# VH-VL binders against q8ixk2r445to577: the designs that were tried, part 1

Scores and structures below are computed, not measured.

Target 1, 133 residues: q8ixk2r445to577
Amino acid sequence: FFGMLQNKGLTDYCFDYNPPDENQIVGHQVILYLCHGMGQNQFFEYTSQKEIRYNTHQPEGCIAVEAGMDTLIMHLCEETAPENQKFILQEDGSLFHEQSKKCVQAARKESSDSFVPLLRDCTNSDHQKWFFK
Unless a header shows other numbers, all headers, positions and changes below count from the first letter of the chain; antibody chains aren't numbered by Kabat.
F, E and O stand for the ipSAE by ESMFold2-Fast, ESMFold2 and OpenDDE, each averaged over both directions (binder to target, target to binder). V2 = 0.75 x the mean of E and O + 0.25 x the DockQ between their complexes.
[cut] stands for letters that were removed.

## First folded at step 1 (VH-VL; framework fv_traxivitug)

Design t1 (at its last look DockQ between E and O 0.06; V2 from the best seeds 0.00; counts 0 for: pae E 15.3 > 2, placed apart)
Fold by ESMFold2, look of step 1:
Structure t1 (fold): chain C 133 residues (1-133), chain A 124 residues (1-124), chain B 107 residues (1-107)
Amino acid sequence: as target 1 above (133 residues)
Amino acid sequence: QVQLVESGGTLVQPGGSLRLSCAASGFTFSSYWMTWVRQAPGKGLEWVANIKQDGSEKYYVDSVRGRFTISRDNAKNSLFLQMNSLRPEDTAVYFCARGPRYDFWSGYRYFDYWGQGTLVTVSS
Amino acid sequence: QSVLTQPPSVSVAPGKTARITCGGNNIGSKSVHWYQQKPGQAPILVVYDDSDRPSGIPERFSGSNSGNTATLTISRVEAGDEADYYCQVWDSSSDHVFGGGTKVTVL
């Protein structure tokens, strides 16, 4: 699948990646932002290796979760997807992170009205449902 | 220091054409979206157009779509607005503004540096 | 159809607090940015992403955003704060990027 990865519960919000330096895409957090399709920072590919690739840049980035963390950050893609970069997009729209056994959820960042994708215990919440458009 | 300097604003007749320029300095111009914002006399700010850092994507407010063309020359650190089929309601000060670079905390849709503007008057 | 609604004007005594509102349907789900424009000058960014300040903006400027209202707050208002203030979001309609502006008058 390829396109904007949109949340069902947080209507019109999409995965967004806007690193401060275009030449250093590794190590920054993926956020949620209003879906717009401009600037190509909201385009991701879900691969047969169960990666979520940021492939509007070379070298390509893959979303990962580091051990003990709940934030989604950008790593370089590898020939064989590491376990921390594997996500199962299930038929019901849940996005399951295999290594942590948790689901990606749209979350409000503390006392802010800003939003980020975070790992949480899997539920049937629409905030844990995702689709490409 | 970041500087944006607009030029080309003048009096023009309805139906006429005009090209505005914005000279940028003090930052890596090719890494930023650039924007035109206008302000009619005694009125508020109105976004006009955005252009992606590499020039590959361009967006316009509906009222100017098909009449205005935003463009950039990254080798010359310059932003342009070609305005055709001008109308009296296009009369405004036109500001050049720096848009986002990729910044995952700041969002990418605010304008952090502005030029002083150039006045376009459309009148017979 | 969404529109950002600002009061046309606010008057405040020196040393007091000015609050400028920006109303919009579900504006709390958006990042709100604020600009100051003094007469005859270019706008300057004073608050971005609801509550953050660029370098060089005094801490007297603060912002909040929840529900249907974003607010720019200017504490300990000085004469030099007299200006027009605009809120801004990015909307799916390209015609609704800025609020109508609020003129702050320091008595």
Scores: ipSAE 0.000, ipTM 0.522, lowest interface PAE 15.3, mean pLDDT 85
Fold by OpenDDE, look of step 1:
Structure t1 (fold): chain C 133 residues (1-133), chain A 124 residues (1-124), chain B 107 residues (1-107)
Amino acid sequence: as target 1 above (133 residues)
Amino acid sequence: QVQLVESGGTLVQPGGSLRLSCAASGFTFSSYWMTWVRQAPGKGLEWVANIKQDGSEKYYVDSVRGRFTISRDNAKNSLFLQMNSLRPEDTAVYFCARGPRYDFWSGYRYFDYWGQGTLVTVSS
Amino acid sequence: QSVLTQPPSVSVAPGKTARITCGGNNIGSKSVHWYQQKPGQAPILVVYDDSDRPSGIPERFSGSNSGNTATLTISRVEAGDEADYYCQVWDSSSDHVFGGGTKVTVL
């Protein structure tokens, strides 16, 4: 699966990554932004290693969850996907993080009109459902 | 305990004006988007307009844009719909509804409480 | 032309299961909500976000949504379930959209 990773509940919002430096793509937070299909900031791939890969840059980036955090941060992909980079995109659209045993949910940033994907307890909420488009 | 009570619906001639009101109680009015939905006699539901908590955003169905104005008074727990240049096709029961629950951009874009409605009849 | 298509009517015997469909292009990618309306009364939310149920709504009411069809299921139908049912979604181009409604008759 590849393309825009769109949220069902937060309608018309997609995974978005726009690092400040094209030569340093790791260490920043993945956000949600209106789906536009323009450029490379909204192109992701779900791999057989259960990675969500940002492969528009070299070296390639993979979404990870750091210890004690609930945000999605870009790390470098590894030959063997580390545990904190493994996600299960289930048939019902839920995106499950294996290590934390939590689901990725579209959420609003406090006191902001911006949105981000966050790890939350798994529910049946449409805000925890995702699909590639 | 959530209550929404519409008022102001009457018979008016085409081209006339009318102002509907909705009195809200049983919840923190200023914390919610509010919406007008109408239903022509024997027909289905049609979204008309909604307004953000602070009134800074207003949205309308195309057929009423430029003629209807939604507004609110949070101090009085009241929602309003000013209808100008009324047409026969505007004849309907107008419902006041709470929602969408979170905001216009969330997936929770449903209306969880409705009033009993007020009838607006536009006829010559 | 409405974005959401519902059958005009559904008939069901007491104790049986009624299924009301709501068709739309790729509606499975949207959150679908359902309302019950009895004559002369205000609509009541019975299902939201495809399958969630508000407090006070019986478990007999359930919802599903996939592909191009959302479905409201009413199991063990009672006479009091006779009403019009509307599906509803939000669309970026059309804002809030309702289906045409389905009249459920309990035989």
Scores: ipSAE 0.000, ipTM 0.614, lowest interface PAE 12.2, mean pLDDT 91
ESMFold2 (binder alone), look of step 1: mean pLDDT 91; pTM 0.936

## First folded at step 2 (VH-VL; framework fv_cosibelimab)

Design t2 (at its last look DockQ between E and O 0.04; V2 from the best seeds 0.00; counts 0 for: pae E 15.1 > 2, placed apart)
Fold by ESMFold2, look of step 2:
Structure t2 (fold): chain C 133 residues (1-133), chain A 123 residues (1-123), chain B 112 residues (1-112)
Amino acid sequence: as target 1 above (133 residues)
Amino acid sequence: EVQLVQSGAEVKKPGSSVKVSCKASGGTFSSYAISWVRQAPGQGLEWMGRIIPIFGTANYAQKFQGRVTITADESTSTAYMELSSLRSEDTAVYYCARGRYYDSSGYRPFDYWGQGTLVTVSS
Amino acid sequence: NFMLTQPHSVSESPGKTVTISCTRSSGSIASNYVQWYQQRPGSAPTTVIYEDNQRPSGVPDRFSGSIDSSSNSASLTISGLKTEDEADYYCQSYDSSNRHVVFGGGTKLTVL
């Protein structure tokens, strides 16, 4: 799949990546922003290796979660997807991070009025359901 | 440290009105939703409505539409709730409570509550 | 538009586990986050769970929250029950269509 990765519960919000320097895409946090489809920021590819790729840039970025963390961070993609970059998009729309055994949830960024995807214990909340648009 | 301080207890007659104040300190006033929640003696919590001070707009529970007015004064960091046409059933503790505002994922939990204001309506 | 139904009271002994349910009458419990508040007599409520299953800073890890779509309910679970946990507990959700806050009726927890 390729497109905007949209949240069911936080309606009209999509995965968005806006690094402060477009030429240095590694190490910044993925956010949620109103879906608009303009520019490079909201297009991601879900691959057969279970990666979520930001591939509007070369070298390509892949979403990862560092051990013990709950935030989704951009790493460089590798030829063989590392375990921390594998997400299972299930038939019910849940986005499962197998290494951590947690699900991606739309959440408010602490101490701000913006939203981010975070790892949380898996529930049936619509805020843990995602689809490509 | 955020603090919400409400005006003192009041005794009112049926048919009159009451205006309760809620003064915020120790934080940003304009960007938070201020809700009013009441609790009759021995009863549960009941949401009455909210205001978002930066926009000056209020939203009311259907039960109170037409009887309640919620306002805010940014210069004094104070929200007000006025309930008119009082009845004995309006006897309750009235709380103001703060939460962050947004309209896409719903309402954040109330992170700070006032001490409550007892309003007694008796003839 | 919807109601949240809680048991009127629950009780358990210190050290044991109690679960308080919160059932949504129409629409899905999963559509909107559920919060849980604790209230002691004469005090304002305080948050013990937000966004279904998150604990605010300072809330003991023995408090947990969950949702269950099959019963259309949320649950507050308190393990290792202590006498200071004796209080009234309220669930709360949001009616996004009407932009209204909805509280459950409340549950009195007695710790014997």
Scores: ipSAE 0.000, ipTM 0.550, lowest interface PAE 15.1, mean pLDDT 86
Fold by OpenDDE, look of step 2:
Structure t2 (fold): chain C 133 residues (1-133), chain A 123 residues (1-123), chain B 112 residues (1-112)
Amino acid sequence: as target 1 above (133 residues)
Amino acid sequence: EVQLVQSGAEVKKPGSSVKVSCKASGGTFSSYAISWVRQAPGQGLEWMGRIIPIFGTANYAQKFQGRVTITADESTSTAYMELSSLRSEDTAVYYCARGRYYDSSGYRPFDYWGQGTLVTVSS
Amino acid sequence: NFMLTQPHSVSESPGKTVTISCTRSSGSIASNYVQWYQQRPGSAPTTVIYEDNQRPSGVPDRFSGSIDSSSNSASLTISGLKTEDEADYYCQSYDSSNRHVVFGGGTKLTVL
């Protein structure tokens, strides 16, 4: 799957990554932003290694969850996907993080005028449903 | 098609307050930003502030902080701009505009504009 | 903080090409997107260019935007000038340091 990764519950919001330095793309949090289909910041790829790749730059970035965190952070992709970068995009639209055993949910960022994908206990909420567009 | 319809012209005395409304139709409201921009006669465009209704928080230009209040009612898809302690220099056409907000990518704060509201402040 | 400086006025004959500059006083002009708005007399502004060089639907391709990092300026270029292009044009950007939307002073374009 490739393209904009859009949330079902939070209508018109997509995965978005815009690092401040185009030459240093890792270490920042993936956010949600209005789906616009322009530029490169909203194009992701779900790979056979269960990675969510930000492949607009070289080297490619892969979304990871750091220990003890519930946020999605951009790391470099590795030849073999590490455990913290493995997600299962299920048929029902849920995005399951294997290592944490939690689901990716669209949520408001605390004390911020922004939305972010966060790891939460898996529910049947549409805010935990995602699809590529 | 997205449309922004503003309230009618106002005539105010110095020291009073004015509240202008901006009703959005034809599209989503909560997830976009509503900005207020004014234009004094024969002058340029001046940004006053913006609100993102879904968040409920507003950001104001420094010039107007403490004197302007921007609010939004999601149930009616209407944004409001209240300006207090009016002075003659506040005489202007006030515009609301809907657009994307500055967060990650796509800086388009003024995709759609209201028709403008003339506010005249005079003794 | 920064300001955007535009020429007060420009003029050109129909069919010709005109360019309106928008110079950022500090910081990189490319750090945030630049938008251009057209305002005809007695009317509300309308967007003619967004995100530096994108053109909204309905805006003719005679309008184009560009960024010149060397001069730290954005430019609006109107080719094949028409009488209907006579208007005020404003550039706009975003100041991340204070989270302000910044407008240029506007340029009055007269079609001779």
Scores: ipSAE 0.027, ipTM 0.675, lowest interface PAE 4.2, mean pLDDT 91
ESMFold2 (binder alone), look of step 2: mean pLDDT 89; pTM 0.916

## First folded at step 3 (VH-VL; framework fv_cosibelimab)

Design t3 (at its last look DockQ between E and O 0.06; V2 from the best seeds 0.00; counts 0 for: pae E 10.2 > 2, placed apart)
Fold by ESMFold2, look of step 3:
Structure t3 (fold): chain C 133 residues (1-133), chain A 123 residues (1-123), chain B 112 residues (1-112)
Amino acid sequence: as target 1 above (133 residues)
Amino acid sequence: EVQLVQSGAEVKKPGSSVKVSCKASGGTFSRYAISWVRQAPGQGLEWMGRIIPIFGTANYAQKFQGRVTITADESTSTAYMELSSLRSEDTAVYYCARGRYYNSRGYYPFDYWGQGTLVTVSS
Amino acid sequence: NFMLTQPHSVSESPGKTVTISCTRSSGSIASNYVQWYQQRPGSAPTTVIYEDNQRPSGVPDRFSGSIDSSSNSASLTISGLKTEDEADYYCQSYDSSNRHVVFGGGTKLTVL
């Protein structure tokens, strides 16, 4: 699977990554942004290792969740995917983070018109459903 | 309809500071890069710096490093540029400009511009 | 650190075609996208070309952009010139090494 990773419930919003320093891609939060189809900040690949790769840069980034956190943060990809970088994209569109046993949900940042993907208890909400476009 | 509205013209003395505001409406504020670009009378465009409000950090042109501070307030959808230690050569029209943010080839097409704010530095 | 060099002025008659060049001083012009802005006196700039050769919605197809790697330059071409095209034109690129936006010096287009 590759392309823009779009949320079913939050219509027209996609995973997006645009770090303030393009020479340092590690350690910033993945966000949700209006899908614009340009393919660079919003292009992700779901790999056979269950990674979500940001591959518009070298070295490539892989989405991770640090222990005890609910935010999706960019790390460098490793030869073998660490457990905190493994996501299961299920047939119903749910995106399950195996280590935390939680699902990725589109959420509004408080006091903001911004949206971010966060880990939440799994439900059948369309805000927890994702697909590549 | 996207709009960037800037604060009014200012007359300043050398050595003072100026703070220009840029209020955005009609679009998502936090996810767009807001740049400040100035233009001295009869001169070309000069980029001063940018902020991406969702990250809260700014990047400045080397010429202005140490004199310029760019900030954003998401709750009011307003960006600010403060330029300190003003000199007569800082007399210019100051524009804010919005662009989508990308990192692959440093792409910043400014799709909307404020109306400009004339800052005059004189005795 | 690179500069973008434009001619100071160009002129051409209505209905004709003009090309404005934008030459990058170091590194490849193709390394970073080039944008073009139009600015009329007393007005803020507006985008006429982005990503080397793309037109925003509402910009007529008589405006086009191109890249020439052999001369290390970008070009803005305006065909079917109209008197309303008389303006200053700026090219713009990004210096990823210094993390700065770079503007060309500007070109005054006179339609006569």
Scores: ipSAE 0.006, ipTM 0.566, lowest interface PAE 10.2, mean pLDDT 86
Fold by OpenDDE, look of step 3:
Structure t3 (fold): chain C 133 residues (1-133), chain A 123 residues (1-123), chain B 112 residues (1-112)
Amino acid sequence: as target 1 above (133 residues)
Amino acid sequence: EVQLVQSGAEVKKPGSSVKVSCKASGGTFSRYAISWVRQAPGQGLEWMGRIIPIFGTANYAQKFQGRVTITADESTSTAYMELSSLRSEDTAVYYCARGRYYNSRGYYPFDYWGQGTLVTVSS
Amino acid sequence: NFMLTQPHSVSESPGKTVTISCTRSSGSIASNYVQWYQQRPGSAPTTVIYEDNQRPSGVPDRFSGSIDSSSNSASLTISGLKTEDEADYYCQSYDSSNRHVVFGGGTKLTVL
């Protein structure tokens, strides 16, 4: 699966990543932005290793969850996907993070009009449903 | 390595126009916004406007509305700033700068800078 | 609309710590990210702080940024001051109301 990763509940919002330096792509938070289908900022791939890869030039970035955090941060992809980079995109659209046993939810950023994907307890909320477009 | 290379210095007469180019290399041009910032001699930085090439949308500072045009050519990874009706007070070094854009919290417009283009307006 | 106000100049001896303030005239300083740029004489500006307190790769950890909502200001702090730090420093933010990038007036840092 690849393309824009769009949220069902938060209509017209997609995963978005735009690091300040494209040659140093790690360490920044993945956000949600209006789906526009342009450029690499919203192009992601769900791989057979259960990674969510950010499509860019080498080195490739993979979404990770750091210990004790609920945000999605870009790390470098590894030959063998580390545990904190493994996600299960389920048939019902839920995006499950294996290590934390939480689901990715579209949420409002604190004190902001921005939106971000956050790890939350798994529910049947459409804000936890995702699909590639 | 990302680089922004601007066109050379310009000497212009009052009332004329100048068009400065900014070619980006070493990165993905369309993923970022290009801003234009000028600096008069001995003065501070002044934002003129920005374009997001992938969207083709430009925004301008109110001060320059109607007199500045910012464009971008994705095929050549080049942004342009055209300033018309030049005045002596337009004498400045003009910079292009690249940055990412995000919602609500604004822009990060200046992670990489061009080397600057001196535009001198004199009769 | 808002303005960002910086001191015109600051000076300090090598090895010391200096702080440059950037005060927003209206609205919350925390509403939009603040960036800091360094400009050495005869050179283009370079980014030393972005998103309030993030440091780009290559910028020494002597540079740090902070936000103080109580004073509605951002601050650039340079510890262990070096002669090479002598430059003009500009704060920058974004005005959502008019979609303008706003710069401070700049601060000239002199290393004594």
Scores: ipSAE 0.006, ipTM 0.614, lowest interface PAE 9.7, mean pLDDT 90
ESMFold2 (binder alone), look of step 3: mean pLDDT 90; pTM 0.923

## First folded at step 4 (VH-VL; framework fv_cosibelimab)

Design t4 (at its last look DockQ between E and O 0.04; V2 from the best seeds 0.00; counts 0 for: pae E 13.5 > 2, placed apart)
Fold by ESMFold2, look of step 4:
Structure t4 (fold): chain C 133 residues (1-133), chain A 123 residues (1-123), chain B 112 residues (1-112)
Amino acid sequence: as target 1 above (133 residues)
Amino acid sequence: EVQLVQSGAEVKKPGSSVKVSCKASGGTFSRYAISWVRQAPGQGLEWMGRIIPIFGTANYAQKFQGRVTITADESTSTAYMELSSLRSEDTAVYYCARGRYYRSSGYYPFDYWGQGTLVTVSS
Amino acid sequence: NFMLTQPHSVSESPGKTVTISCTRSSGSIASNYVQWYQQRPGSAPTTVIYEDNQRPSGVPDRFSGSIDSSSNSASLTISGLKTEDEADYYCQSYDSSNRHVVFGGGTKLTVL
């Protein structure tokens, strides 16, 4: 799949990546932002290797979760997807992170008035349901 | 790489309006907030407001609410600031400045500034 | 709403070190990143520090920024002062509650 990765429960919010230096795309957190479809911030590809790629800019980034963390961080893509970069987008819309065995949920960032995708125990919540637009 | 070019200096009468332009080049226009900041002679920097072009949303400092309108044209990568009901104390250099708006971080730095536009309000 | 307070002016001799303070009136200085801008006479401001303590490319390493939570302030430190450093310096932060950018009042640095 390719497009904007939208949340069902937090309507009109999409995965968004906006690094502070447009030439340094590694090491920053993925956020949720109002879906707009303009610029390069909201286009992701779900690959056959179960990666979520930010590939509309070079170098290509792949979403990862670092050990002991619940936040989604941009890493460089690798020829073979590392285990911490593998997500399963299931038919019910849940986005399952294989290594942690948790699901991606739309959440409010505690120290901010903004929203982010975080790993949480899997539930049937619409805030854990995602689709490409 | 990135450049912000503003329209030229203007002389205005009290009670009139001024519209200053800010054209962005060498980068993506839609990902960034465009702020307007003014500086009266011998004074400091004063934030007036900003627009996020892709959303078309503008926020204004309360001091300027009702007198300032900030707009953007994505097709020309140009932002505009219009200040109405001009007074002599509105004599200032008006800057546009670009900054990424990071909703989750509360981070709002300006990375590029326009050259400034002198607006003189006199009889 | 909060204010950022800077000294009106500071002066120091070439080769020495100066520190310019930026004190936040309410809420924590650490709540949002602090930026510092340099403005030479007749010129637009330029960024010398962003994200509290980061230097943009081309800014000399004698410029540094820091945060002190106990005094609720940010500081710009310029070591090895040169005559070219004579300028106005502004700190800046963001008020997320009101969605406003806040500038300090500015500090005139004289190198003499």
Scores: ipSAE 0.000, ipTM 0.521, lowest interface PAE 13.5, mean pLDDT 85
Fold by OpenDDE, look of step 4:
Structure t4 (fold): chain C 133 residues (1-133), chain A 123 residues (1-123), chain B 112 residues (1-112)
Amino acid sequence: as target 1 above (133 residues)
Amino acid sequence: EVQLVQSGAEVKKPGSSVKVSCKASGGTFSRYAISWVRQAPGQGLEWMGRIIPIFGTANYAQKFQGRVTITADESTSTAYMELSSLRSEDTAVYYCARGRYYRSSGYYPFDYWGQGTLVTVSS
Amino acid sequence: NFMLTQPHSVSESPGKTVTISCTRSSGSIASNYVQWYQQRPGSAPTTVIYEDNQRPSGVPDRFSGSIDSSSNSASLTISGLKTEDEADYYCQSYDSSNRHVVFGGGTKLTVL
């Protein structure tokens, strides 16, 4: 699966990654932004290694969850996907993070009008449902 | 806590071989590459090669090809570096270092280092 | 193949900011990530920066890394310099052409 990763509940919002420096793609938080399908900021791939890979110039970035955190941060894709980069995109649209045993939820950023994907306890909320478009 | 513990100091004659061990603890072994880096007295760091234990494949710096052998035992989480045909200029502290390996580049940033093993080559 | 060139030594007073450069001889500095290692006298190296600007846990935020494509160099910046920062610092990257890890020559930082 590849393309824009769109949230069901938060209509018209997609995974978005726009690092300040295009030559340094790691270390920043993945956010949610209105789906526009332009450029590579919203192009992601769900790989056979259960990675959510950011489609960019080499090196490739993969979404990771750092220890103790609930945010999605861009790391480099490793030869073998580490545990903190493994996700299960379920048939029901839920995006499950294996290591934390939590689901990715579209959420409002604290004290902001912006939105971000966050790890939360798994529910049947449409805000935890995702699909590639 | 991740630790890399190396074998003790060695004193060798020219022409002989030395084998240094590096045991990893406190983390996963197969997920990371183990590199060997040496440092001659008063000199800088010099990369010798690396192994990815899960694949069993080693890559060597051109300077040491044919003279260095890097191996790993996953069952004991231990990496080894054997250097043959020792010369006086091989006198150095030898470090093992753990690093991630990346699919796109084969890049190995180091995050943990062993304490070093002094190898002295003298007649 | 490329080399990484560092100044042999730098010095600065406590509390000040010092920058150590690492210049790549060929190819783009941005094509491969740069790491920085600190080595205090008589000790093994430790990682202070990885992937250009990432800081490991336990490394003070006084340490920062950056890339300058215009000069084809990486920089380690240490602000609020402390006596304990006196050490040798090495930059490191990867040469895809020969699959070698490449170290800079090292920079001796003296805290005056």
Scores: ipSAE 0.024, ipTM 0.667, lowest interface PAE 4.6, mean pLDDT 92
ESMFold2 (binder alone), look of step 4: mean pLDDT 90; pTM 0.928

